# VH-VL binders against f1miw6, part 12

Target 1, 251 residues: f1miw6
Amino acid sequence: MPHFAKPLLRNIITRNLFNSIKKKQCLQYLQTLRTLQYDGFTTVYFGETDIPESLVTGEDFSDGYYMPTPTWCVVHAGGSQGWVPWKYRMFLRDELCIKQEDNLFFEFCDVVKKAYGKCAIVVKERRRQDATRPKEGKETEAQAHVPSVVNLTSVTCCPEVAKSYGHKLLTLPSPYNYLNPLDSAWSSLKWFIINNRKEFCLQSVDGVYSYQYILFSDLISKGIERINLSKWRTITTKVRRWENYYLGKLS

## First folded at step 4 (VH-VL; framework fv_izeltabart)

Design f3
Fold by ESMFold2-Fast, scan of step 4:
Structure f3 (fold): chain C 251 residues (1-251), chain A 124 residues (1-124), chain B 111 residues (1-111)
Amino acid sequence: as target 1 above (251 residues)
Amino acid sequence: EVQLVESGGGLVKPGGSLRLSCAASGYTFTEYFMHWVRQAPGKGLEWVGEIDPSGGSTNYNEKFKSRFTISLDNSKNTLYLQMGSLRAEDTAVYYCARDTYEYDSGTYYGMDVWGQGTTVTVSS
Amino acid sequence: DIVMTQSPDSLAVSLGERATISCKASQSVLYSNKNYMNWYQQKPGQPPKLLIYAASTRESGIPARFSGSGSGTDFTLTISSLEPEDFATYYCQQYYSYPLTFGQGTKLEIK
């Protein structure tokens, strides 16, 4: 072209502002986490992942087949001590808006308190689906830095509840996924499902898909069990190296 | 269900005017930029312009800026394209499309939801 | 304006084979480590469907056989193991600067 085209102003402003804000949030997160670890807090990563039934069946509905594929939300927590001694939960996405377990986070806080004492509970910053897009040229650091929602879709994580058990609730800023060992655990679970799904099949009965819930639950449980203490220690050691890198401590 | 439904197309004579509508449903209308994209018979896609429903700011392809106006009615979740001084080369299917913002990455990306299109034919 | 040029204009590929479509921008669409370009699929009589955004990120619900690669000015859409439903016209688009522009399209036909 004869004339040079310049980036959309909104791409420049939102990218630069997003990056600078998230770097500041990440540094604050890391400093807070290290302080808590120094003070004897056990770090526990609490989160969820989505497992669509199509991942289990291997089916692809992209050819215009519009029956919704049920998606299961799996909730668990872990750290350098392995998976927490708390029964993981599994919910259908459609159930999450209607009926959620009251007291689930209370139970979780009690269990990890009994297992580890005081904990630094790390949850991932949630995507805000209802957030209004930043206005081009009008973004401020305060406007873009809306406090992260600490509620998972399946579990309400209240900082005051955590505090009542002696815990601290921290939010890991997106996009720093390398700082969340739970994401690696979820990847391992999904890899296990893909490689073992041949034994588990979604069947159409009476013209409608039937869920093999017992088999599905068994597959997920076996996948979680394969992520043992040794694997968790490997994963969390790698996260520690990334934390040191971001804090400027790696050579 | 997220959907966009265009209407208002038809046959119009050169020099005439026409107003297209795009009714949005299934999402928060003010959170997404909206686009008009057209496609002449047997040809490719051509961007007409966009509007930010939260602030009303617009951007146009210079080719259409003097003849076309994009507006909206947030109370009806509806996007409009007012077309004036129509020419034979404006004959096309007109699509409305939703642009998105990916919060986790801070990225504005493509048009993820499109209407079925409404046909405008400019003929003597 | 940024001109998006696709290659080839049309190609025929046998079922189960790989198809590759190229897109070249007249200037870089890279900013802050992100490529502001997308790929769309359009079947006859239907509106376009977003396949890939940011050059390489697959949109939700898009089969794994679709992948995007490239950076700056040169981009490729790859369809491994072509299936009958992949018969369509494919468009690249830049989101780097106004006006937003599309490539001329590549028509994929089954041989």
Scores: ipSAE 0.075, ipTM 0.576, lowest interface PAE 4.5, mean pLDDT 80

Design g1
Fold by ESMFold2-Fast, scan of step 4:
Structure g1 (fold): chain C 251 residues (1-251), chain A 124 residues (1-124), chain B 111 residues (1-111)
Amino acid sequence: as target 1 above (251 residues)
Amino acid sequence: EVQLVESGGGLVKPGGSLRLSCAASGYTFTEYYMHWVRQAPGKGLEWVGEIDPSGGTTNYNEKFKSRFTISLDNSKNTLYLQMGSLRAEDTAVYYCARDTYEYDSGTYYGMDVWGQGTTVTVSS
Amino acid sequence: DIVMTQSPDSLAVSLGERATISCKASQSVLYSNKNYMNWYQQKPGQPPKLLIYAASTRESGIPARFSGSGSGTDFTLTISSLEPEDFATYYCQQYYSYPLTFGQGTKLEIK
């Protein structure tokens, strides 16, 4: 037909190729994770979440005016055993003041080794900065190796460091967010903040609360503590149900 | 006493929308996941989806994900099911149910408390 | 999706008799020595009631005459001595994989 949508056809081909690669990465991730679990590895999910100060103060930016808001990055890890017995970190995202702690991932690997023995450490795939599409007419491997170094915004996770402690570092491919229990934990933390922030603020004016760093830090700590062992076991059970779904669907 | 009370069912035309409510009482609402389960006349039970009242995390049966949305109002201890693009095959009794949990193991095993159901009829 | 198939569709029994209801999963629901399946009872005009979880553990308040057994793909619900209140429809359900799925139901009728 004269009006074939050739640009849409090319986009469909590119999308199908990307989806095929991601499905293979997901299947490989799940098979590797289950093998490690069978071999006695404890699964720990390591990640971060952003907490803008506006979430604590209740400031409303819905009028369409941009107002700069400082953002805190919280780094923690957990699994079916609860939060790992590692001190969570909280960083202000001001790049001029806060720099990565070079030995943080070494410390983390040591702590979980002492607590659990060998671990399968799961981190989310970092968003690709360059999304160069596969060239049309070139045969492409559906299997792509995951990057050897994975970075959170605030922490560098090195597979060689993990291996030196007997751990395995795994990358959870996007877009399979249902496979990360940390997302549910972070959602619960933010829910706790929203519902308890007024008790940690010194002054309320027109629904906007003022706070002090000490009170803010206490609010975050209490929110993390409310995500107890029972909650973590529930969250990881829900994740396992999605894993079983994808293993059946993608195999 | 632990109780779930549903409302919002009725007669709707194909293509229409309806919002069901489930009011919870007698327990700490935020401690338990909540489910929506439906049952067509003379048929078995079908799982629609679930929500975590302590964080808003949802999990859906993919069959319903594009047309149905589960939400909550924690100030009212109330769970909602917003249904859109309704079809004749959506005619059913809709139940809300509380996910049970075993504290020692920290896992949820089943649905221990159910509402009485609210009937949705989709016909022209 | 995991398909749960019950047999028989209906069963006629007399008071005091034993009833056995079967449930078969299209794939194993066993993980780490635990079977992720439940049994529910439903009477006309009423919501389902949880009877058994983890294939064999009775829910609190459920009479001892109800028992669950089986592993992997094949499960049974047994009522050792039927009482009048036991005539209902029984459903099995798996929670091993999303979406959660139920069997088609077995109606227990008075003979």
Scores: ipSAE 0.704, ipTM 0.881, lowest interface PAE 1.6, mean pLDDT 83

Design g2
Fold by ESMFold2-Fast, scan of step 4:
Structure g2 (fold): chain C 251 residues (1-251), chain A 124 residues (1-124), chain B 111 residues (1-111)
Amino acid sequence: as target 1 above (251 residues)
Amino acid sequence: EVQLVESGGGLVKPGGSLRLSCAASGYTFTEYYMHWVRQAPGKGLEWVGEIDPSGGYTNYNEKFKSRFTISLDNSKNTLYLQMGSLRAEDTAVYYCARDTYEYDSGTYYGMDVWGQGTTVTVSS
Amino acid sequence: DIVMTQSPDSLAVSLGERATISCKASQSVLYSNKNYMNWYQQKPGQPPKLLIYAASTRESGIPARFSGSGSGTDFTLTISSLEPEDFATYYCQQYYSYPLTFGQGTKLEIK
């Protein structure tokens, strides 16, 4: 018989309470989303994914100690209509720790309003991580108040900004990954990168095998384009099947 | 011609493990979700789970999620079902099946191509 | 889970006669004017074959004598004029909600 590490009873009770709260949040999320869809709101899922440069170069660092390689944060949105007609963004992770664009979400809301009308914008719920930059002693240069909960690390999403464009901003509880179609889209993007990185390297570099000569953004763009409207409709149908499961189970 | 061929079935003792394979041919493997469906002797069909060959994303029947894992090898156009902690009740014919959808609407509608099945017998 | 219940468990009919098989879902499988349910045919020693999808749409290559009807929770598969190759077991299946579930099957036998 294998040995099982058992949690303390108190920890089990705490986890059960947390799970009950998250089930209620999921049910409220699903009921709100369905109501908005009934009222004519277009659902768009807004999210980000991290792509380390080692995924592109194919170097195996698993058995050695190496210096950290740069990681790119890709930001995009999509739904049953396909990718939104908004210019996706790519950021170096270390740049996000220093500078944050404060107008990007305004631009996003304007673009999707013009494309789809009123939208239900769905983002994964997150707590802001404040350990990135030490507090500046002079508070007169402090930024405008930032919510303690940031839906994305790369983009500050403000419910009032969304509302000013006629949108509704919804947060998806994190334990319910099956309800986020972007997870499937991001998986497909990363598999495209893995399967096409060597061909792209040979095309982009004349006898040089160095990341500095690889057009990273071109590879990402091609991977995003391969996730077409038909693929998005398939992914969204699978998500709706999970939504139906949870609505039936939790209500 | 579109074809799915299962293999890897056999006799296994309770508590054992077994890996099934499903080799696909005659179409673009990465464009279609793939399913595993089982059928116990003299019984009906039971859905095990599905996988997206274009990204490896999986959906499982919770009944099997802790004991069974679906994976794939796109270079071989092959789908796998890794089965662990097997019980007598897992005795069944295991089918792989291709998911289909209407292109224009993108609507999932059914399993249009099935393999012949491979038999798994769990007995002491 | 959505339970799919078929009736009858077996049905005896003569060649050229009409056969009707029923399937009942434990909850509605209707969403946005589409019923998320399929019908399959299975012959002994063979895998299932898709006949009807979205409750009433015949799969390519399936003879016109096969038709599906119903909405919400109650569905029917009809074979208008039975031929020798139609003696098989028929299964309904829902794809409205995870997990995907099948009915217990209806065996169509020669009278």
Scores: ipSAE 0.639, ipTM 0.854, lowest interface PAE 2.1, mean pLDDT 82

Design g3
Fold by ESMFold2-Fast, scan of step 4:
Order: structure tokens, then C-alpha cells, then sequence
Structure g3 (fold): chain C 251 residues (1-251), chain A 124 residues (1-124), chain B 111 residues (1-111)
């Protein structure tokens, strides 16, 4: 079929519907979060970031001359109280499809419960197109309603697990990036890496760079520590201003 | 001790572009958010935007999005405001200012250090 | 946007007298028991100077004659006994929501 006019109309309708749905999701998210905060829940943002070795070595990651460039996934959480008192995790991306740790989120929920009591745990919405559905069998209507949320590539975040520790798990809609203070924390970490990497890297051999995990993890640890309580309070104040803007605009 | 010095202002024709600079000294540049604020002759203050020098994250007043860009050079402790498609209404003194921090509350609350300003005049 | 409206636009006061400047926000700037609004002083040819933050907290080095009060939408800056150096334009500003906005200014003039 030629589809010469139909695709344009469908694209406009799809975009408008998507925007409408995302506005409603954002408003619901903000109202739920504020209600939980009022009820004494501590807000904790849980997430991950990718750190390619090219960022650490100083190589342009768009340059195909250096091969391959391993990418590390760093997992941590924080909020107005600073980084959570939980050891951040770092995984090699190549292994994430094979060795996702089932118990990580249980440990996380236990740690933040002991540190803060009941928490509102905020994770970013994953792009659904990038996730594959199991093809073991056809979904039934009953199966479609079973809560099973995978919000990070490295960690399975289950609402039932959070609830068992007294927490609430919230999903932040993807187009509202300014509502996630972790994005600013990750930016600060990457800027620290760029400015301090020379102290933690090994010399190149025949045009190939390598890092020992210990030196690389030291660089990451120092970068995370630099994002102190003061910096986190600054970042969360910025997020609060965006939250207030969207609450006013969307209500 | 802590000082902000703006430069780069001047006379520009409508439709032109200009880049302002703000050199910071006397403190750790990456620890404080930086703002651009403008003031038209005989008028009040208008917030243009902000940047986090530690991560490069920016926020803008929607009125200036698309025409103005805030950037930085951490090696020089310098903040920039790139202004494009300038109009007569953009005629103003442009100030850079540093957010201050209240440790007990953990909140950045106000602009405690300001530069002397640099004048931009947009006319024939 | 949150609109900050000051009154009066100008005020003529004699040395040693009290001056009161009002600022109204178009919506509440109160969150978690803190008002996200500041007061600045600006003299001709000079940049603004932070006087008061969080509606009532005096910035370091600011004389005790300056005080801020109010909550939610209605705020007041009071100068208890005017000195010659106090004749300036005063601006309120909110930092509750983006974009950050200032009032139009109140000019204190000698009588």
C-alpha cells in the first residue's frame, strides 16, 4: 500500500496522544510524590548511568579507531539527605544480560528502611520499545495485570518487594528529565571523571588503553564522594523548582 | 575577595549576535550555581537563566530559549552568555550572579555575589 | 510564571522614619514551612545586593534595621529607621518555581 497521506495524520495523532498521556502521568506522579512526602516518606531516587572507558581514557567515543570501548554501569541512589548509605554498584555492560542480581533491590530496600524508615523510591521509566516481551506463550488478560516492573537494566525493581519493607515505588515519566536529581548527580560525576582521570589511569600500550578495576573504581568512588550533602541539596532544590513549575502548568 | 567580572557588551544592530563573559575568582567555581540576570534602562530585573559549573546543566527562562545559550570554561573559571537574533528589547545591563548556600537548610536561596554588569545596546 | 507585584512603585520617606514595602506573589511560594522569596537592594550604577532570604532571614552583614515578614503570597520588607545609604530601589524575588521572577521594584526616595 502506498500510504502517501495516512502516515502523516497517524504521526500527528500519535504524538498528541502521547503528550496527553505523559502530561497526565507526570501530574499523577507529582501529586502522589507530594502526598507521600507530606505523609513522612523520605524521597530516594534510584538509578544508573553508563560510563564508557573512553570517557576515562579521554578517547572520543564516536571515533571507531579505538576498539572495543567497554562500558560500565554505575548504580546508586540519593536525595536531599545525600547519597543513601548503600555501597554503589558497578557492572560491566557486557555481563548485564547474563548476571542480573535478583537480591540487589531487596538489599537496597532493607538498607534505606534502616536509614530513613519508609521511602518513596523513584526510578525512571524505561523505554518500552527497547524491552523484549517473553515469547514462552501468549499473554492472557490476567497475566497482563500482574505487576512486574524492570526499571533499570542492571536491577529488577519490584513494587511488591518495596512494599514488603514499607516503601512505595514510583516511576518517573521519561520526557520529564528535569524531575530527576540523579541526572544532575551523574553529570557532576562525569565532569569529575573528565577533570581527574589522569591521576587514575594506566599508560597506553600500542594505542590500546587499559584500566585496572581498582584504579577505575577509586576514580568513581572519589567522584561520588565529591557529590556531597551540600551538592545534593542544591540539586534537589533545582528539581523542586521544576516540580512546582509542572504542578502549576499541568493542573 | 570573591569577585565576578563581566565583559563583552557593546553596540549591536538588530538581528546580530554577541557573547558575554563572566570571570569568577576567590572561590571554588564548580561549587556554586551561576545566573545571568538582565536589566533594561530604568526597568526592573529579569532572570535569563542558570548553569551548574560542576555538570554543565542549564535552565532558561522560556522567553530566552532558542536565542540565548549559557556555557562555561572551567579551566578559566568563566561563564558565557551567547546571545543571538538580538532585538531592541534586549538592550540592558547583563549581570552574572552566584547562588549562595545555607548549610543548615541545604538550600541555595539567593544571589549573594554579583558582577558590575556589562551593557548591551541593540539599535541601528 | 509566578508574578511578583510590589507596592508602592515609589515611596518618599524622611531620614530616621520607617519605610514599609509590600510584595505579593500570584501563587504561594511556601513549601515545607519555608517561604522561597528574597529581597534585594539596588543603588544607581550598582548591581543588586541580597538583603533577606527565605522571607525573613537577614543576609550576613545586613543591618538589623532591615527585616522581612510574611508568608505564602504576602510579604513585607521593613526598614525601621532610614539612613542616607538606604535610598535605593528594592526588589522581591521568588525561587519557588521556574522561571525565577522579580517584582517590578520599589524606589525609596528622600522626602
Amino acid sequence: as target 1 above (251 residues)
Amino acid sequence: EVQLVESGGGLVKPGGSLRLSCAASGYTFTEYYMHWVRQAPGKGLEWVGEIDPSGGDTNYNEKFKSRFTISLDNSKNTLYLQMGSLRAEDTAVYYCARDTYEYDSGTYYGMDVWGQGTTVTVSS
Amino acid sequence: DIVMTQSPDSLAVSLGERATISCKASQSVLYSNKNYMNWYQQKPGQPPKLLIYAASTRESGIPARFSGSGSGTDFTLTISSLEPEDFATYYCQQYYSYPLTFGQGTKLEIK
Scores: ipSAE 0.262, ipTM 0.683, lowest interface PAE 4.9, mean pLDDT 81

Design g4
Fold by ESMFold2-Fast, scan of step 4:
Structure g4 (fold): chain C 251 residues (1-251), chain A 124 residues (1-124), chain B 111 residues (1-111)
Amino acid sequence: as target 1 above (251 residues)
Amino acid sequence: EVQLVESGGGLVKPGGSLRLSCAASGYTFTEYYMHWVRQAPGKGLEWVGEIDPSGGETNYNEKFKSRFTISLDNSKNTLYLQMGSLRAEDTAVYYCARDTYEYDSGTYYGMDVWGQGTTVTVSS
Amino acid sequence: DIVMTQSPDSLAVSLGERATISCKASQSVLYSNKNYMNWYQQKPGQPPKLLIYAASTRESGIPARFSGSGSGTDFTLTISSLEPEDFATYYCQQYYSYPLTFGQGTKLEIK
């Protein structure tokens, strides 16, 4: 096949086009965000992180587990004002569904509207997975060239819902993770868990080790509370340094 | 008293590796960002990278990202710089430094505490 | 990268006189009324010492004869009356954008 004879040239062309598109998306994102900030919008980063129970118990992660360790999805939002005054959510991963009857995003938009007024809500770009395609971890350059549908979070974030509350929903392009302060907040949470997990584990008198859900949720809550306003200001300042770097490179 | 002490420098052949250490004392290690900054003989200061001890998050000068790794051990209040594929141009004094923190604003603003430096010489 | 350019590379000045060192950023380091720019002093065989942060705020313990001024791209470090301990190399540094960058240094020497 012609493609077999010229795979390198095809890959170079598709890579250049994809990188060009992503650079334009990032520049557009930054320009839009800065414009909204100038217009009085409060920036709020909305997102999620997965916390496997093995992170709390200290069990070694290794390929070959027959039954996977239960994983909890933590959903929260924050910015230069600290964590938003909205109760974070924690769900067992397999119980979270796009078509959830209780739409958390409606409640979230109402809460931040009351707290901050109009907001620029930033969510991380995620690729859509469907039954006819391999999971994102197996994506190739050829697959990257094909346009993908973006699922912004495990929680459905609808632009029309945001707009109805006076907000603007922005998608942070996937290769620019350093522009998301939530990733830093999540790293701090996981580091807190690793360093404090022994205080929340119980040993069975019968020689079986276990821990209780209440201790697990308490550990997560304490970790979230430790990421205070001062820490958020620090994280946001570092994000600003990355924004300026990318604006300089892409402009 | 706040103090940073570097160690691990020495003479190494081109292509070799070294791990530098920076032991911190006199403050809460997890509350301050830490930096590595180097200075070649008779030359100016060059930023290598930073790490947040509370989250392990790192940021590098792209020049060093593929050959150098910053890590830490919070139980020992110690910062590390792992250097690989060393070249003659990596010959320098390597400093660790702490970002200062203004409590009221919650903002980091400068490198207020520095170690004495540890010398790395890459020579055949 | 933001390039920090200092001038002059070296300056000879007499004790008791005023010294002025310039630093120019290749792009603005101003955000929300704050300039993300620092000044450091380095003496031979010693690590750098933070003198001034946010362009004009003196670090605790730094003598009043040191002052910083400027905004955006153009900054100045002034020593109002030189003392013997002030003969050193001075570096400006931006913390506005990654990577953090330093000026090439200005060496202050006795005339």
Scores: ipSAE 0.000, ipTM 0.511, lowest interface PAE 12.6, mean pLDDT 78

Design g5
Fold by ESMFold2-Fast, scan of step 4:
Structure g5 (fold): chain C 251 residues (1-251), chain A 124 residues (1-124), chain B 111 residues (1-111)
Amino acid sequence: as target 1 above (251 residues)
Amino acid sequence: EVQLVESGGGLVKPGGSLRLSCAASGYTFTEYYMHWVRQAPGKGLEWVGEIDPYGGSTNYNEKFKSRFTISLDNSKNTLYLQMGSLRAEDTAVYYCARDTYEYDSGTYYGMDVWGQGTTVTVSS
Amino acid sequence: DIVMTQSPDSLAVSLGERATISCKASQSVLYSNKNYMNWYQQKPGQPPKLLIYAASTRESGIPARFSGSGSGTDFTLTISSLEPEDFATYYCQQYYSYPLTFGQGTKLEIK
């Protein structure tokens, strides 16, 4: 009797195949990362986080009507050496296309090359597109297509651009987000904002948007500075433990 | 924060059509099965159907298969229910819900996140 | 179709008392040592909330006073000591075979 006799069993088998593909991709990611590290590449995690204005002001939507609050996007990078010596970016999400066209990734690659030499730049895989979708044919062999350009919501990261500066761009598979130390750094930033927002005082200076940006950038800068080298070493040590565990278990 | 937000409900005449939407946020949309479940006023829960956003495969309660279609737009993290040939008996609150998922086993257990529901009223 | 039948349809209990709700499947929902059945709680005007999956595993954040038991066709949801927020309608659901089906519901009312 085939396992596809029941629709539920067919779905379970399909998801198990997906799981095996993701585990293989995680193993390949970890093996590639460790090879690059052994070859002298500095690991840098590049990413972003969203800071809604309601997180800063402490506003709530107690009753029926709600509207989207403006959201600030923070783009930065870091690793075991701390935050990279690159000016982090912050902007409203409706300005994303402008910042993308600014060739920010070219600047980033140049800055980290000058600071660290060759880098392994790690980004999260695209959430909105399933780049790892398996194709029919060889079900025991992964048939996955990963876009040559990884689009973050603010910055387009191009593998060819990274390579032109001597870097390697790696994509961390989605189910293994805990292998990204930036997530811990972003949580610490948001906790800092929550604990210090009650002293937030808004004053209009030739426009609400401009002044709000200045206030938010000051608060965020202070939060970023509190995630010092010691904190980064603690965070990356935990990530390293999980990497070692999975390398041992998936090999 | 994981959220599902339904929209598109309203008043429609018998024989009419409606398209319901369910916008998902806070998680990887393609990794969870999505369901439509309805509840008539003062009655219990009734499963309408499901879709796998990863492959696009659908399964329906046979009662609805000829009149309702489930679809998705992965680029918008949005689930749809296209309802046709509506009857008075289709009057209900329609919920979207996602499955719980254990990655290592590939097992789906239950509907862990639900939207608030959108009301469909079919009357002359 | 797998028919899920709950008993009782309604139950009146006092605060601090034990409540027991039964669910019977018309055929076994056991496969490979797992029971594909869940319990949900629904309060008026709210969507259902997952309480227990795989018959006996409590969902994250669900208080320890809720427990599920049984296997195959006969299942029980137990609330060891009722609190005010527990007065709601409870549904069992099978996830073994299509179509997915729910029980008719058991309404828990204050005595």
Scores: ipSAE 0.008, ipTM 0.420, lowest interface PAE 10.1, mean pLDDT 77

Design g6
Fold by ESMFold2-Fast, scan of step 4:
Structure g6 (fold): chain C 251 residues (1-251), chain A 124 residues (1-124), chain B 111 residues (1-111)
Amino acid sequence: as target 1 above (251 residues)
Amino acid sequence: EVQLVESGGGLVKPGGSLRLSCAASGYTFTEYYMHWVRQAPGKGLEWVGEIDPEGGSTNYNEKFKSRFTISLDNSKNTLYLQMGSLRAEDTAVYYCARDTYEYDSGTYYGMDVWGQGTTVTVSS
Amino acid sequence: DIVMTQSPDSLAVSLGERATISCKASQSVLYSNKNYMNWYQQKPGQPPKLLIYAASTRESGIPARFSGSGSGTDFTLTISSLEPEDFATYYCQQYYSYPLTFGQGTKLEIK
């Protein structure tokens, strides 16, 4: 026998409406992307990943209480052509600012225009970030489906700037983040960091581990470089298989 | 030589769970995606899912996603399939297989190396 | 899901004769001039063996008598001159879209 539903009917209706809206957004995204690809646009996925210092130092925050940890934000882009020929950026989260963000996207658009011509630049829809750290310290599966203000990236990606270089800027709906091959690239990068991080833990002072920025930068660069053209082609092929599934299922 | 060896199959009661293993040798384990494919007695092949040994990114057949989990232990060159809430229709030979690639393009296309399979029987 | 339908379900052929197996996809598996479909051979008690990938490219070590052809939705596997070792079940498989799907199989039997 089926059990009674735990959520109230009103909550079920709200969730179903949200899911319906996101399915329509996903279909529209995929149809637009395929049209641009047919028209000769090169698809480039632009995004970021957070690398907390605890991932580098190996500190265990598995207890029920943790302190905010300094976090590096790595910004890069890639696609079936591999990583874009643009120098990735790495910033401490709290050092990012609006002027730096604007300059980065202008530079990025110019670089990919010169390398690939007109591009379909894909950024993922991000959940709104709070200035303060969450009490429990982790994002849940349920949070991935909550409606949020569109935060494209920590770097401001302006559609008008993209257009001025002949590009199109697309937003991938948040529940379908696995349609972004960059997430798989970031997983490979973090796997590399975890397996090689011991070379970059230098000293403990008052119980705080330190690392040399140059060595840490080398670790990140080597991790990014190991995600080579062959790996990118594999990742983008698997994303394409999901895209084909959703194009058939949602239309 | 490249080899995949499955183990962990056996008799399980309905509602039970079982973990299958696939030990890989003869190649660099982290360079290839790995698949689980099953085959019920006298029937055809059915894809369960795949995993990237670098980072553990997975893709599942939606039919199995809620009950089955694919994982890895890279230090042992071993792939796992954790199966829960097993039913009579899960009775099958379970194969692990390595993702194929085309030499010139470097693009993965399918499954070039398969293990011998391990049999899972779900009965009362 | 993309449904792969093979025909015939079984085929009785003589040694040295040509065998042709068909596979139809419920939607096109063609992207950027490549067909995302494979052919496998399976003998009783053995795992499947990759014969052909990308519809027409023969896997290393597969005899030249095996060939694949077709595009889009209609594909064929041809064995030009049957050998005793070729009596097996053959499966087509698409990798264009998730989930990866196989045909129901075609069993080659000796007449």
Scores: ipSAE 0.633, ipTM 0.852, lowest interface PAE 1.9, mean pLDDT 82

